# VH-VL binders against Large ribosomal subunit protein uL30 (rpl30), part 5

Target 1, 158 residues: Large ribosomal subunit protein uL30 (rpl30), of Saccharolobus islandicus (c3nh88)
Amino acid sequence: MVELLGIIRIRGWAKAPWYINETLEMLRLRYNFNTMMYPKTSQILGMLNKVSPYVTWGEIDPDTLKLLIIKRLETAKGDKVSDSYVKEVLKIENIDTMVKQLYEGKIYLHKLDQYFKLPIRLHPPKGGFKGSVKRPYKNKGEFGYRGDKINELMRRMM

## First folded at step 4 (VH-VL)

Design r109 (from r30 with heavy chain N59Y; framework fv_rolinsatamab)
Fold by ESMFold2-Fast, scan of step 4:
Parts: C-alpha cells; sequence; structure tokens
Structure r109 (fold): chain C 158 residues (1-158), chain A 122 residues (1-122), chain B 107 residues (1-107)
C-alpha cells in the first residue's frame, strides 16, 4: 500500500524567492488553503522541505481522505462528488473504492484533472490556527511536517 | 433569532409517502447545509442526509438513499424531506437541523426544528 | 458505519454531583465528536463540538475529553436543569452516527 501525504498551503503571498514560487506551482499550491495529496516519495519530500515555510503536511488517513472527497473535492463542473459520478467517470463502484485505489497506487489524484477540479480548496480552520503560521509546527507554529496531526487540521478546514 | 419551523404531524398508511417541510428564518438560508435526522421510539437518533441549499446538492445515508429525497425552495427559505414506501418502522419524529458551520464544514448541528411526528400504521 | 456505544444507559444523581458519560467509537474518529442534550418532548441541543469547543451559551460545568475511540462528557456539578438525555455523535465520516443516549435522572 502507498503512504499518502496531505499537503495544505497555509501562508499566502509574501515576497518569496522565485524557486519557492516555482516549486509551489509544481505542487499545485498557488493560493492559500490549496490542498493536494501525493505519494510519499523522496522527490515530494525534497520539494516540501524546500517550501516548508509556506505549507504543512503529514500522512493522511483513509477516513480523512474520504471526508475530503465528499466535503471539499469538486467535479470539473463544480458539483460535489457522488458515488454515481465516480462510477461514471472513473468506472469504479463508489467513493470507498476510489479511496482504496488511491492507497493501492492504482489511481493518483494529481492525474485526474479531467474529472475533478484541482487543487482542492479548503476553508480557513474552525477557531483559527492555534499557533503562528510563521513558525514551524514543532516550535509551536503551524508550518512544516506535522505527521498524523494533518488529519485533525484538514477536518477543521473542511 | 435563528429558528427552524417544521410542518405538523402526519398519519400515513404503509406504502405511501410523506413530505415534511422546514422553514428557516433569522440567517442566510443558502450559507448553511441542512440535515435531516429521525428519532424512532426506543431507537435513538439516525442521520438521513444533507442538502446544500445554494446548489441543491445532496448526500444520503445509504439506508435511506432509495426512499428519501431532499429538496429546497430558496424563495421561501424552506427545506423538504420526502420519504416514500413507508413502513411501520418509519414511525418517528423527523427533525431538520442546521449544520453548525457556515458553508458545509459539517461536523455538528446547532439549530434544530421542533420535530414532526410521522406515524405509519394500517 | 461507525458504531457509537454509549454508557451507562441511565444514571441516577443528585444536584451537586459530578456525572461522567462515556462514548466509544468502533473505529478511530480522532477528536471529531459532538455532544447533545435532549429534554423530554424537545429537540436536541448542541453542547460541545469537535471534542474541544463549548457551544455559545452552554455553562462551563460541561466539558469533554478523549481522542481516538474513547470519549467522555463530564458535568462537574449537576444542576436541576441538567436532568436530561445526553447523546454523542461522531463527525469523522459519513454517515454521521449517534450514541444510544444516557438518561441522567434525579436520585
Amino acid sequence: as target 1 above (158 residues)
Amino acid sequence: EVQLVQSGAEVKKPGSSVKVSCKASGYTFTSYYMHWVRQAPGQGLEWIGEINPSGGSTYYNQKFKDRATLTVDKSTSTAYMELSSLRSEDTAVYYCARDFSEYGWGDAFDIWGQGTLVTVSS
Amino acid sequence: DIQMTQSPSSVSASVGDRVTITCKASQGISSWVAWYQQKPGKSPKLLIYAASSLQSGVPSRFSDSGSGTDFTLTISSLQPEDFATYFCQQANSFPYTFGGGTKVEIK
């Protein structure tokens, strides 16, 4: 099974070096609260470390991923994703099967642009950020790697 | 004052359908998802489904998917739940309830209607 | 579906008592639990959401704790208006599911 990283952009525009902007564009995190999911690979980790002051990430669990698909992922036309839509466009039974196939590496969210509006956009977190977005998560801030705590933050932003 | 006011009690025969209304006031109707929950005597609370009043998109509990239809009338700020093919087991108080969070963050229900008793008997 | 098992089914208590109600999820729900109070003949009232936030207007004697699968609602000093049925609800995944309820009765 593939380990999946959920990534949220949590810092909006600042005067950023060109290489940071280029990397954020490659990750499809152009605007604040843009959210994407990628397999955990050395390449993705290298990119995330390069842009860590602008993003937070961690291992997304299947329940959070399913909720993200149901609550925030949009069809290419802007509608909510349903079991019938998934069956029509991906030719698989339902959203639960879609989640399973994402963890099996049979489909990749970042390759499904023709069917879904990407990146996913989240709301600001309920109750606001608990720490500063200008500090690392491990030093009472919000940016950078946060392990499984990414799931709690994503739910507050759905 | 934010409130949800539901239609009155209904007595129905098995095999018929019922349509319950829920009129919202005191807030922007299209900014909050509306949920439907039922409570049968001795059974507890059961979530039926949700609707986004802005676009009309719905998500249903699979248990009710084939029988429940959720709709809204934005001009009157009214939500509706229709349940078809009624059985005696559908006897319950049916509630509409507003999603706690504006724009569909969907984790709790902060404002509830007063409930509509639907009795299904032969 | 995630099953929410609530205990006890009922508890008898006196004004001033500390009351604890437990809710267990059949699988991990992180901190995504809400708690409701329901008085006879009335609709449920939201007390606590997201396992960390007290709803506006709810007295501070209500609190909750827990994460993962085991959650508790505590009423630190029971008042006459607190005799009611309490329900937990998971918000982790669809369909949303509720506990069976705990009736807090006068001793």
Scores: ipSAE 0.007, ipTM 0.500, lowest interface PAE 15.6, mean pLDDT 85

Design r80 (from r30 with heavy chain S101T; framework fv_rolinsatamab)
Fold by ESMFold2-Fast, scan of step 4:
Structure r80 (fold): chain C 158 residues (1-158), chain A 122 residues (1-122), chain B 107 residues (1-107)
Amino acid sequence: as target 1 above (158 residues)
Amino acid sequence: EVQLVQSGAEVKKPGSSVKVSCKASGYTFTSYYMHWVRQAPGQGLEWIGEINPSGGSTNYNQKFKDRATLTVDKSTSTAYMELSSLRSEDTAVYYCARDFTEYGWGDAFDIWGQGTLVTVSS
Amino acid sequence: DIQMTQSPSSVSASVGDRVTITCKASQGISSWVAWYQQKPGKSPKLLIYAASSLQSGVPSRFSDSGSGTDFTLTISSLQPEDFATYFCQQANSFPYTFGGGTKVEIK
């Protein structure tokens, strides 16, 4: 089993080198507040480090993942996700089973774009960012790795 | 050595089904998506579908969705592709191929089976 | 479906030549393109994928360029073992699709 990373783009269109924009596009983080999940692999970490001034990431937990699906994930046609829809397109029982299988690596969000509108779009955080989005999280800023604190931020952006 | 070894050539009648096997070795079977691709004689490559060996979740090319079934047996590190309602135009070499990166991120195929020729003739 | 249009269909070349193969996607695919080499009777071999990552064991004379819709595979100085058919493949969206192939043959 590999851990899941929740990733949020937190900085919009600044003048950036071409390779930064291409990497963000490949991660499906083209616009500010776009959110995706990926397995925590050396390749994903390498891409994130390359674009770290534009994103923040950390290990997502199942409770946050369930809220993300219920509140922000949309079907390909733009509807809210329901147990019925999950059963129809993924052939699994319900949203709770979907959360469990995503967390266990039996399905991956990045493989589900036939059925869901990706990337997931979040709102600006309630109460605003606590620090500068132009500084790393480890140095009183917001960008880069933030461990389990990604869950708190995601909840403020739902 | 990472390798994929496929079952032998098959000759089938129209309307029947064929099941091709692909035995993986030299890597963690459940960490990489397995893909199936076919190539008709003298023609290009056509993607059939993919399977996550960890959970059995699949994505299919809609052209094959009603006829192709992808499965895995984790205990033997073997992937299977079954194609039903065979027609003459299904005559092709069928390949299994491993996704380049763990957990389906790469979506390029770095290790390929040797291919299985399936001939559909009356 | 995303269509991958590959050109030329064939090219006659000599050892030492620079060979350029192009691939055009019908829709934007970012950098999600892979290039394969296939010799008669053998399975395809992955050369380059996604962010221009050259596969281990693939000679440095192979390179690629492009993003979005227009992509190029270049062999800077053709060697005898390079005579083969080359294919591009997009991995941006389902179903994954391949170009029609370019046969690089001896002049």
Scores: ipSAE 0.620, ipTM 0.866, lowest interface PAE 1.9, mean pLDDT 89

Design r81 (from r30 with heavy chain S101L; framework fv_rolinsatamab)
Fold by ESMFold2-Fast, scan of step 4:
Structure r81 (fold): chain C 158 residues (1-158), chain A 122 residues (1-122), chain B 107 residues (1-107)
Amino acid sequence: as target 1 above (158 residues)
Amino acid sequence: EVQLVQSGAEVKKPGSSVKVSCKASGYTFTSYYMHWVRQAPGQGLEWIGEINPSGGSTNYNQKFKDRATLTVDKSTSTAYMELSSLRSEDTAVYYCARDFLEYGWGDAFDIWGQGTLVTVSS
Amino acid sequence: DIQMTQSPSSVSASVGDRVTITCKASQGISSWVAWYQQKPGKSPKLLIYAASSLQSGVPSRFSDSGSGTDFTLTISSLQPEDFATYFCQQANSFPYTFGGGTKVEIK
C-alpha cells in the first residue's frame, strides 16, 4: 500500500519569491484551493516543506478520496465522474475500484490528466478557516502538515 | 547493482511484430515506472510510452498507441515492449529506461538498458 | 505536443572552454527539464533533472539555468570526456519530448 498525501493550497495570490511560485506550479497548485494527491515520498515532502506557508497536507483516507472523486473531480470534458466513465477510460470496474487501485499504487492521479481535469478545485471551507492561513497548523494556524485532519478540512471544502 | 538488461538485436520483415524484453535488477521493480524510448539516427530520441509495473497501467505516445503494447512480468522483474505492423521507419535502437523517481513522479530517466537494435528490411 | 528546440546543433570547442547549450520549449514547462549526455554507441546518461538537481556522480562543472520556456546547460570548463552529444527533455506533459541534440566536438 502506498501512503497518499492530500494537499490543498490555502493562500491565494501574493508576491512570493520565484522559487516558491515555481514549486507550487510544479505541484499543480497554481491557484488558491487547488488540490492534488501524491504518494508520500521524500521528494514530495521536500517540495511541500519548501512551500509550507501556502499549503496544508496530510494523509487522505479512502472515504474522503471517494467523496473527492464523486463531488469535485471532473472528467476531461468537465462532467461529473461516474462508474461508467471510470470503466470506459481506465478499463476498471467502478469508482470503488479506482480508489482501491490508487492506494495499491496501481494508478496515480498525477498520471491521469488525459482523463480528468487536474488540479481539482475545491470550494472555500464551510464556516471558514478556524485559524489564520498565515500561521502554521501546529501554532493555531492552517498551513503545513496536519496529519489525518486533512480529511476533515477536505470534507468542509467539497 | 541497479541494471536494465535488454534482449538482443532483431531483424524483421515489414508487417511483422517484435517483442523486446528488459530485465531489471538491483531495485524494487514495482516502485518505478518503466519507459520505452527509441533512437533512429535521423530522428533523435522518441518517447514511446510508460508502464506502471505495479498495476500494468500504461500511457502511450499517440504516434505509437495503435501499434505498441507495454507489459510486465512482476515475478521475473521483466518489462516488454511489443511493436506491431513494422515499417522500415521503425528501424532504430529501442531502450527501456527507469523513471528517475518512485511512483511516476520523475518523468525523466536515470537508468537505461543497453539498447536493442531492431532492423526492419523489405 | 510540446516542441523542444535545441541550439546550436553543433559546437566546436577546446579543453578548458565554457560551453553553453540552449533549449526552448514551445509552452511553459516550469522546471520540468532534464539534460542527458550521450557518447557514440552508448545509452544516454542523465546529467541534471528538474533544473538544478545534479545527478549523483556528475561533475560540478555541469550546471543548468532557466524556467518556463528557456533553459541552458553550461559546462564551465570543458574536459576531454565531455565531447559528446547533449539532449534536453521536457518532463511536463505527455508525450515527453526531446530536443534535437547538440554535438560538442573538438576544435
Scores: ipSAE 0.612, ipTM 0.865, lowest interface PAE 1.9, mean pLDDT 89

Design r84 (from r30 with heavy chain D107E; framework fv_rolinsatamab)
Fold by ESMFold2-Fast, scan of step 4:
Structure r84 (fold): chain C 158 residues (1-158), chain A 122 residues (1-122), chain B 107 residues (1-107)
Amino acid sequence: as target 1 above (158 residues)
Amino acid sequence: EVQLVQSGAEVKKPGSSVKVSCKASGYTFTSYYMHWVRQAPGQGLEWIGEINPSGGSTNYNQKFKDRATLTVDKSTSTAYMELSSLRSEDTAVYYCARDFSEYGWGEAFDIWGQGTLVTVSS
Amino acid sequence: DIQMTQSPSSVSASVGDRVTITCKASQGISSWVAWYQQKPGKSPKLLIYAASSLQSGVPSRFSDSGSGTDFTLTISSLQPEDFATYFCQQANSFPYTFGGGTKVEIK
């Protein structure tokens, strides 16, 4: 089992250096509130640290991932994801099985763009951000690593 | 140390199928995607598809989707590519190649098999 | 599909020469480009992958540059073992696609 990181872009248009914009695009986080999920590896962590002022991330849990799939993930054609669609294109029983296999490393979201519209788009958080998006999470802000608190934020943005 | 060893050359009749094997050694087989690439005479490289050895999930080049089937046998650390309904233009060297990084976050193919020549006779 | 247009198709060069090979993507591919060397009868060998990262064991005379859709592989001082065919490859989207190849030949 590999740990999964949920990542949200929380800072939009700005005059950012080219290397930051390039890294954000490689992570499929071109626009504000774009969301992706990746295996927790040294390569991904290195990229996230380079763009930390523009993103927040942490370990996504299975319940939050299931809600993300049900509420925000879209099929390639723009429809909501259903158990029937998952069975047809991934050849697995349902959304619950899809979540399980994502945690088992049998499938990866970033390899499923043939079947789903990626990146996932979230709404601004209900009640707004608690702190400044221009400050790190550690210092009463929002950007950077936030561990388990990524799940709370994602749920407020669905 | 890390190596991919492919099965030997095949001569096939039009309309038949071919199955090429690729035995991996020297690394954790299930941690890296395996790719299949062919090279027709004249040096053109063409990506056929990829497989996650952990679960068997695949992505195919649409050009080959109806004819190519990628599978793995985890117990022997072996990947397979089967190509059906062979035509003369399928004559090529077929390669298996390992994704550069773990878990499908690869940017390139770092380890390649030696290649398998498949000739489709008229 | 993203088309990778590689030029020149061949180049004749002498040991010590600077060789440049260009690759143009039909769409933006960020830094998702890799470069390979292939010698006759052999499988391709990875030289460089995204973010201009040189593969271990590859000589420092190999370098790349690029932005947006235009990418260049440079061999700063050609050595006898560098006579080979070179390919670029994009990994930005499926299907992954390769350039047509550039054969570097002895002058």
Scores: ipSAE 0.633, ipTM 0.860, lowest interface PAE 1.6, mean pLDDT 89

Design r85 (from r30 with light chain A91Y; framework fv_rolinsatamab)
Fold by ESMFold2-Fast, scan of step 4:
Structure r85 (fold): chain C 158 residues (1-158), chain A 122 residues (1-122), chain B 107 residues (1-107)
Amino acid sequence: as target 1 above (158 residues)
Amino acid sequence: EVQLVQSGAEVKKPGSSVKVSCKASGYTFTSYYMHWVRQAPGQGLEWIGEINPSGGSTNYNQKFKDRATLTVDKSTSTAYMELSSLRSEDTAVYYCARDFSEYGWGDAFDIWGQGTLVTVSS
Amino acid sequence: DIQMTQSPSSVSASVGDRVTITCKASQGISSWVAWYQQKPGKSPKLLIYAASSLQSGVPSRFSDSGSGTDFTLTISSLQPEDFATYFCQQYNSFPYTFGGGTKVEIK
């Protein structure tokens, strides 16, 4: 079983230092509300810590991941993802199987850009952010690591 | 010691197929993507495709998609590349190579097999 | 497909020289570039990945600079074991593509 991190860009920055912009682009988080999912590794955590003022992340759960796929993930042609599309391009039974295989490490979202439009684009959160996007989550703000609370935020942005 | 050991040289006729093996040792086979790259005489390196050994999911260079088949045998930590409908221009050294990073994050190749020469001639 | 153009195709150098090899991508690739060294009859060896990260065991005389479309590999003080062919590779987009190679040969 692989731990998966859901990551959302929550701050646009017109004049961010070049190395921060480069890291955000490498994470496929070029625009505000871009969302990606990556395995929890020291390399990914290092990149996230480097750009932490611009992103928030935490461990995504299977229910939230399924909703993200159904509501926000798009096929390469821009359509909503269906069980039939998953069967056609990934050769697996349905979206539930896709979610299971993502957690098992049998497929990775960041390797599926030939079949899906990545990054995923979220809406601004329903009811707005609760704290400042310019403050760390650990200090009553929104950016940085937020653990399982990433799931609540993602659901408000779908 | 991390190693990739490939099968021996092959001589094939046009229209036939070839299957090259790549046995991995010294690391967790299912944690790293395996890539296949070829190098034709007088030409550069050309990426064929990649496979996730954990689930068998693949991505191919479109040039090879209809002819190349990548598979793995997890019980023996062995990856395979089969190339069908061989032409003389498929004459090349074929390499298997491991991603430098776990879980498909790194697509630069830190460990390479020794190469397998495939010669296609009449 | 993203094309990787390397220059020069070959360079003649002496031990102690600074050698620079350039690589230009036909589209933006962020920092998703790697550099390899290949000696005759041998597999390529990874030197640098992500445009600036030195692979474990690779001497510090090897360095990279650049981002986006223009990248350079520098060998600050060429050693006898550095005479080889060098390749860049982009891994921003499928299919992953390599440069044409630069042969660093003895003067």
Scores: ipSAE 0.609, ipTM 0.864, lowest interface PAE 1.9, mean pLDDT 90

Design r86 (from r30 with light chain A91D; framework fv_rolinsatamab)
Fold by ESMFold2-Fast, scan of step 4:
Formats: sequence, C-alpha cells, structure tokens
Structure r86 (fold): chain C 158 residues (1-158), chain A 122 residues (1-122), chain B 107 residues (1-107)
Amino acid sequence: as target 1 above (158 residues)
Amino acid sequence: EVQLVQSGAEVKKPGSSVKVSCKASGYTFTSYYMHWVRQAPGQGLEWIGEINPSGGSTNYNQKFKDRATLTVDKSTSTAYMELSSLRSEDTAVYYCARDFSEYGWGDAFDIWGQGTLVTVSS
Amino acid sequence: DIQMTQSPSSVSASVGDRVTITCKASQGISSWVAWYQQKPGKSPKLLIYAASSLQSGVPSRFSDSGSGTDFTLTISSLQPEDFATYFCQQDNSFPYTFGGGTKVEIK
C-alpha cells in the first residue's frame, strides 16, 4: 500500500524567487490552486519543504480522492471522468477500481498525463481560508504540512 | 548488489518477433518502473516504453505502440519486451533500465542491463 | 516530440582540461534533464538527474547548470577515465528523448 500526498498550491507567483518557481514547476504546481498527488517519498518531501510557504500538503484519503476524480479531474479532451472513460483508457472496471489501484501503487496519477489534464485545478475554498496563507499551518496559518486536514481543505475547494 | 541481467543476442528474420528478458536482483522489483531503450548502430538512444511492475500498467513511445509489448513476471522479478513485425531498421542493442526513484516520480535510469543485440536480416 | 540537440558532436581534450557540453530542448522542460556517460561496449551510466542531483558515486568534477531549454554539463578537470560519449535526456513529457551524444576523445 502506497501512502499518497495531496498537495495544493495556495500562493501565487508574485515576487517568488526563481528557485521556488523552478521547484513548483517540477511539481506541476505553476499556478495558484493547482493540485497534484504524489507517493510519499523522501525526494517529494524534500521538494515540498523547499517550497513550503507556497503549498499545503497532507495524506489524502480514498473518499477525498474519489471526489477529486469525479468533481475536478478532467479527461485530456476536457470532459468529466466517467466509469466508461476509465475502462477505455486504463482498462479497469470503474472509478472505484481506479482509486483502489492508486493506493495499491498499480497506477500513479503523475504517469497518466496522456489520459487526463494535469495538474488538477481547484476553486478557492468555500468560506475562504481560516488563517493566513502567509503563515505555517502549525502557527494558525495555512501553508505547509497539515496531515489528514488536507482532506477537509480539498473538499472545500471542489 | 543491484543488477539487471538480460537474455542473449538474437538473429531474426524480417516479419518475425523477438522477446528479450531482463532479470532484476538486489532490490524490490515492484517499487521501480522498468524502461526499455534501444541504440541502433550509428544512431542515438531511443526510448521504447515503461512498465510499472506492481500492476503491469504501461506507457509507450507512440512510434512503438503497435509493435512493442512490455510485460513482467513478479514471481521471477523478470521484465520482458516483445517487438513484432521486425524490420532491418530494428537492428539495435536493446536495454532494460530501472528508474532512479521509487514509484516513478522522476524518470532517469540509474541501473542498466548489459544490453541485448537483436540483428534483423534476411 | 521534444528534440534534444547536443553540441558539439565531438571534442578533443587533454587530461586536466575543462570540458563543456551543451544540450538544447525544443520546448521548455523545467529542470527535468539527466546526463549519462557511455564507454565503448558498455551500458550508459547515470551521472546527474533532475538537473543538478549528482548520482551517488559520481565524482564532484561533474556538474550541470541550466533550466527551461538550455542545459550544460561541465567536467571541471578531465581525467583519463572520462573519455567517453555523453548524452542528455529529458523526462518532462512522453516520449522521453535523448540528445545525439557528444564524444569526448583524447587529443
């Protein structure tokens, strides 16, 4: 079983240093509210810590991932993702099976850009952010690691 | 010691198929994508495709999609590349190579097989 | 497909020389470039990945720079074991593509 990190960019480009922008591009987080999912590895964590003032991340759960796929992920053509589309391009039964296989490490979102538009684009959170996006989550802000609370934030941005 | 050991050289006739094997050892086979790359005499390196050994999911270079088939046998930690409808232009050394990172978040190849020469001639 | 253009195709150098190899991508690839060394009759060896991460066991005389479309591999003080062919590779998008190679040969 693979532990998956959901990552959301929460700060725009204004006055960001060049090395931050390069790292964000490598993570496919070029624009505000872009979201991606990656396996939790030391390499990914190292990149996230380097750009932590611009992103928030945590462990995504299967229910949140399913909603993300249904509500926000788009096919390469720009359509909503359906069970029939998943069956056609991934040769698996449906969206539920896709979610299961993502957690089993049989497929990875970042390897599926031939079939889906990546990065996923979210809306600003309903009700706005609860704290400052310029402060760390652990200090009543929004950026950086937030554990399982990433799921709550993602649902407010769908 | 992490290593990839490939099957021996093959001489094939035009229109036939070839299946090259790549046996992995010294690491968790299912944690790293396996890639196939060829190098024709006098030409550069050309990426054929990749496979996730955990689920068997593949991505192919469009140039090879209709002729190449990548598979794995997890019980023996062995990857296979089959190339069909062989032409003289397919004469090349074929390599298997492992992704440098677990779970394919980046795609550079840190461990390579020794290569398998496939010669296609009438 | 993203084309990776290397220059020069070959360079003659002496031990102790600084050698510079360039690689140009036909599209932006951020920092998703890797560099390989290949000796005659051998498989390629990974030197650098993700434009600046030196592979374990690779000497510090190997370094790279660049982002976007223009990339450079530098060997600061060429050693006898460095005479080989060098390739760049992009992993920004499918299909992954390699440069044409640069042969570094003894003067």
Scores: ipSAE 0.531, ipTM 0.851, lowest interface PAE 2.6, mean pLDDT 90

Design r89 (from r30 with light chain F94W; framework fv_rolinsatamab)
Fold by ESMFold2-Fast, scan of step 4:
Structure r89 (fold): chain C 158 residues (1-158), chain A 122 residues (1-122), chain B 107 residues (1-107)
Amino acid sequence: as target 1 above (158 residues)
Amino acid sequence: EVQLVQSGAEVKKPGSSVKVSCKASGYTFTSYYMHWVRQAPGQGLEWIGEINPSGGSTNYNQKFKDRATLTVDKSTSTAYMELSSLRSEDTAVYYCARDFSEYGWGDAFDIWGQGTLVTVSS
Amino acid sequence: DIQMTQSPSSVSASVGDRVTITCKASQGISSWVAWYQQKPGKSPKLLIYAASSLQSGVPSRFSDSGSGTDFTLTISSLQPEDFATYFCQQANSWPYTFGGGTKVEIK
């Protein structure tokens, strides 16, 4: 099993240094509320730490990932993702099997550009952010690593 | 020691197919994408495609999509590239190469096979 | 497809010289560029990958710069083992594409 990180950009552009903008683009997080999912590796963690004031991340669970696919992920044509679409393009039985294979490392979202529109775009969180997006999560803010609490935030942004 | 060892040189007639193997050792085979790249004599490098050894999912350069088939055998840690409908223009050294980063994040190639010369002549 | 235009096609240099090789992408590729060294009869060797990260075991005389569309590979003080052909590669989008190569030759 691959451990998967859900990552959300939570702060818009405000003349950030060029190297931060480059790293955000490499992660496909150019605009506020862009979201992506990547395997938890030292390479990804290094990039996230470099841009931590602009993003929040944590371990996404299977239920949240399934909701993200159903509610927010779009086909390359801009339609909702369905079991029939997954079967047609990935040759996989349904969305539940897609979720399982993402955790098994048999497919990776960042390699599926031919089938899905990436990055995923979320809505601002229902009820707003609880803390300042300009402060780290660990210090009563919103940015940076938040562990399993990423799932709660993602659900409020769907 | 991390290494990729490819099968030996092949001489093929136009219209036939060739299947090149690439045996991996020294790392977790299923954690890294495997790429195939060719180089015609005196020319540059051309990317053919990639495969995720864990699930067998592939992405191809459209130039090769109709003729190239990438597969893996996880039990032997071996990747294969089959190229059909061979033409004289397919004469090249074919390389397998490992993605630098786990799980298909880098798309830069850190470990390369020694290359397999495929000659297509009548 | 993104085209990678590499220049010069060849350069003649002496040991101790500073050598620069340029690579231009036909569209923005952020920092998704890698550089390779290839000696005659051998496989390419990765020197530098995305975000100017030097591959393990590669000497510090190799460095790169640039972002977006214009990139350079620099060898600060050329050594005898550095006479080879160098290639850039973009990893921003499929299909991945390479520059035409720059042969670094003895003067």
Scores: ipSAE 0.510, ipTM 0.848, lowest interface PAE 2.8, mean pLDDT 90

Design r91 (from r30 with light chain A50E; framework fv_rolinsatamab)
Fold by ESMFold2-Fast, scan of step 4:
Structure r91 (fold): chain C 158 residues (1-158), chain A 122 residues (1-122), chain B 107 residues (1-107)
Amino acid sequence: as target 1 above (158 residues)
Amino acid sequence: EVQLVQSGAEVKKPGSSVKVSCKASGYTFTSYYMHWVRQAPGQGLEWIGEINPSGGSTNYNQKFKDRATLTVDKSTSTAYMELSSLRSEDTAVYYCARDFSEYGWGDAFDIWGQGTLVTVSS
Amino acid sequence: DIQMTQSPSSVSASVGDRVTITCKASQGISSWVAWYQQKPGKSPKLLIYEASSLQSGVPSRFSDSGSGTDFTLTISSLQPEDFATYFCQQANSFPYTFGGGTKVEIK
């Protein structure tokens, strides 16, 4: 099984240095609340560490991933993702099977550009952020690694 | 030793098909995407497509989508590229090449096969 | 498709020379560029990825500068083993595309 990281951009341009903006673009996190999912690798972790003040991330669970696909992911044409669409374009039974195959490493979201609009755009969190987006999560803020608490935040932003 | 070993040279007639193999060793075959790239004699490199050996999912250069088929055999750690409806302009050295990063995060190809010359002539 | 325009197509150089090769993308590719070295009769060898990251085992005389659309591969002091053809490649979007190549020849 593959460990998957959900990553959300939580700060806008705010005069970020060019190399930060470049790394955020490589991660497909150009605009605030852009969301992507990547396998947990040393390369991804290195990039996230570099842009840490602008993003938050953690291990996404299957229930949260399924909700993200159903509520926020769009087809290439801009429609909601359905079991029928997944069967047509990925040749697998349904969204549950898609989630399973993402964790098995049989498909990767970042390789499915021809079928889905990426990055995913989330809404601001319901109730607002609990801490400052200008401070690290571990120090009463919001940015950086937050482990499984990424799932709680994502659900508030759907 | 990480290595990709390709099948030998082929001479084909116009309209036929060719299937090139690429046997991987020295690494976990299913963890890295495999790419196929060709190079016509004295010319540059042209990307054909990629395959995830774990699930068999593919992305193709649209130029080759209707003629190229990428497959894998996990039991033998072998990738295959089949190209149909061959024309003289398909004469080229065909390479398999591994993504440098696991799980399709690669943007470069770190290990290359030795190449397979496919000659299309009547 | 993203066009990668590489210049010059060939250059004659001597050992110890500084060699620069340019690569221009038809649209922004951020830092998703790699550079390869190919010797006659051999497969390409990865030199640089993500514009500026040197592949392990590749000498430090090889470097890239640039981002967005304009990239330059520099060989700071050409060695005998560096006579080869060099290619740039973008990985920003499918299909991945390569530059036309630059042949670095002995004077």
Scores: ipSAE 0.494, ipTM 0.843, lowest interface PAE 2.9, mean pLDDT 89

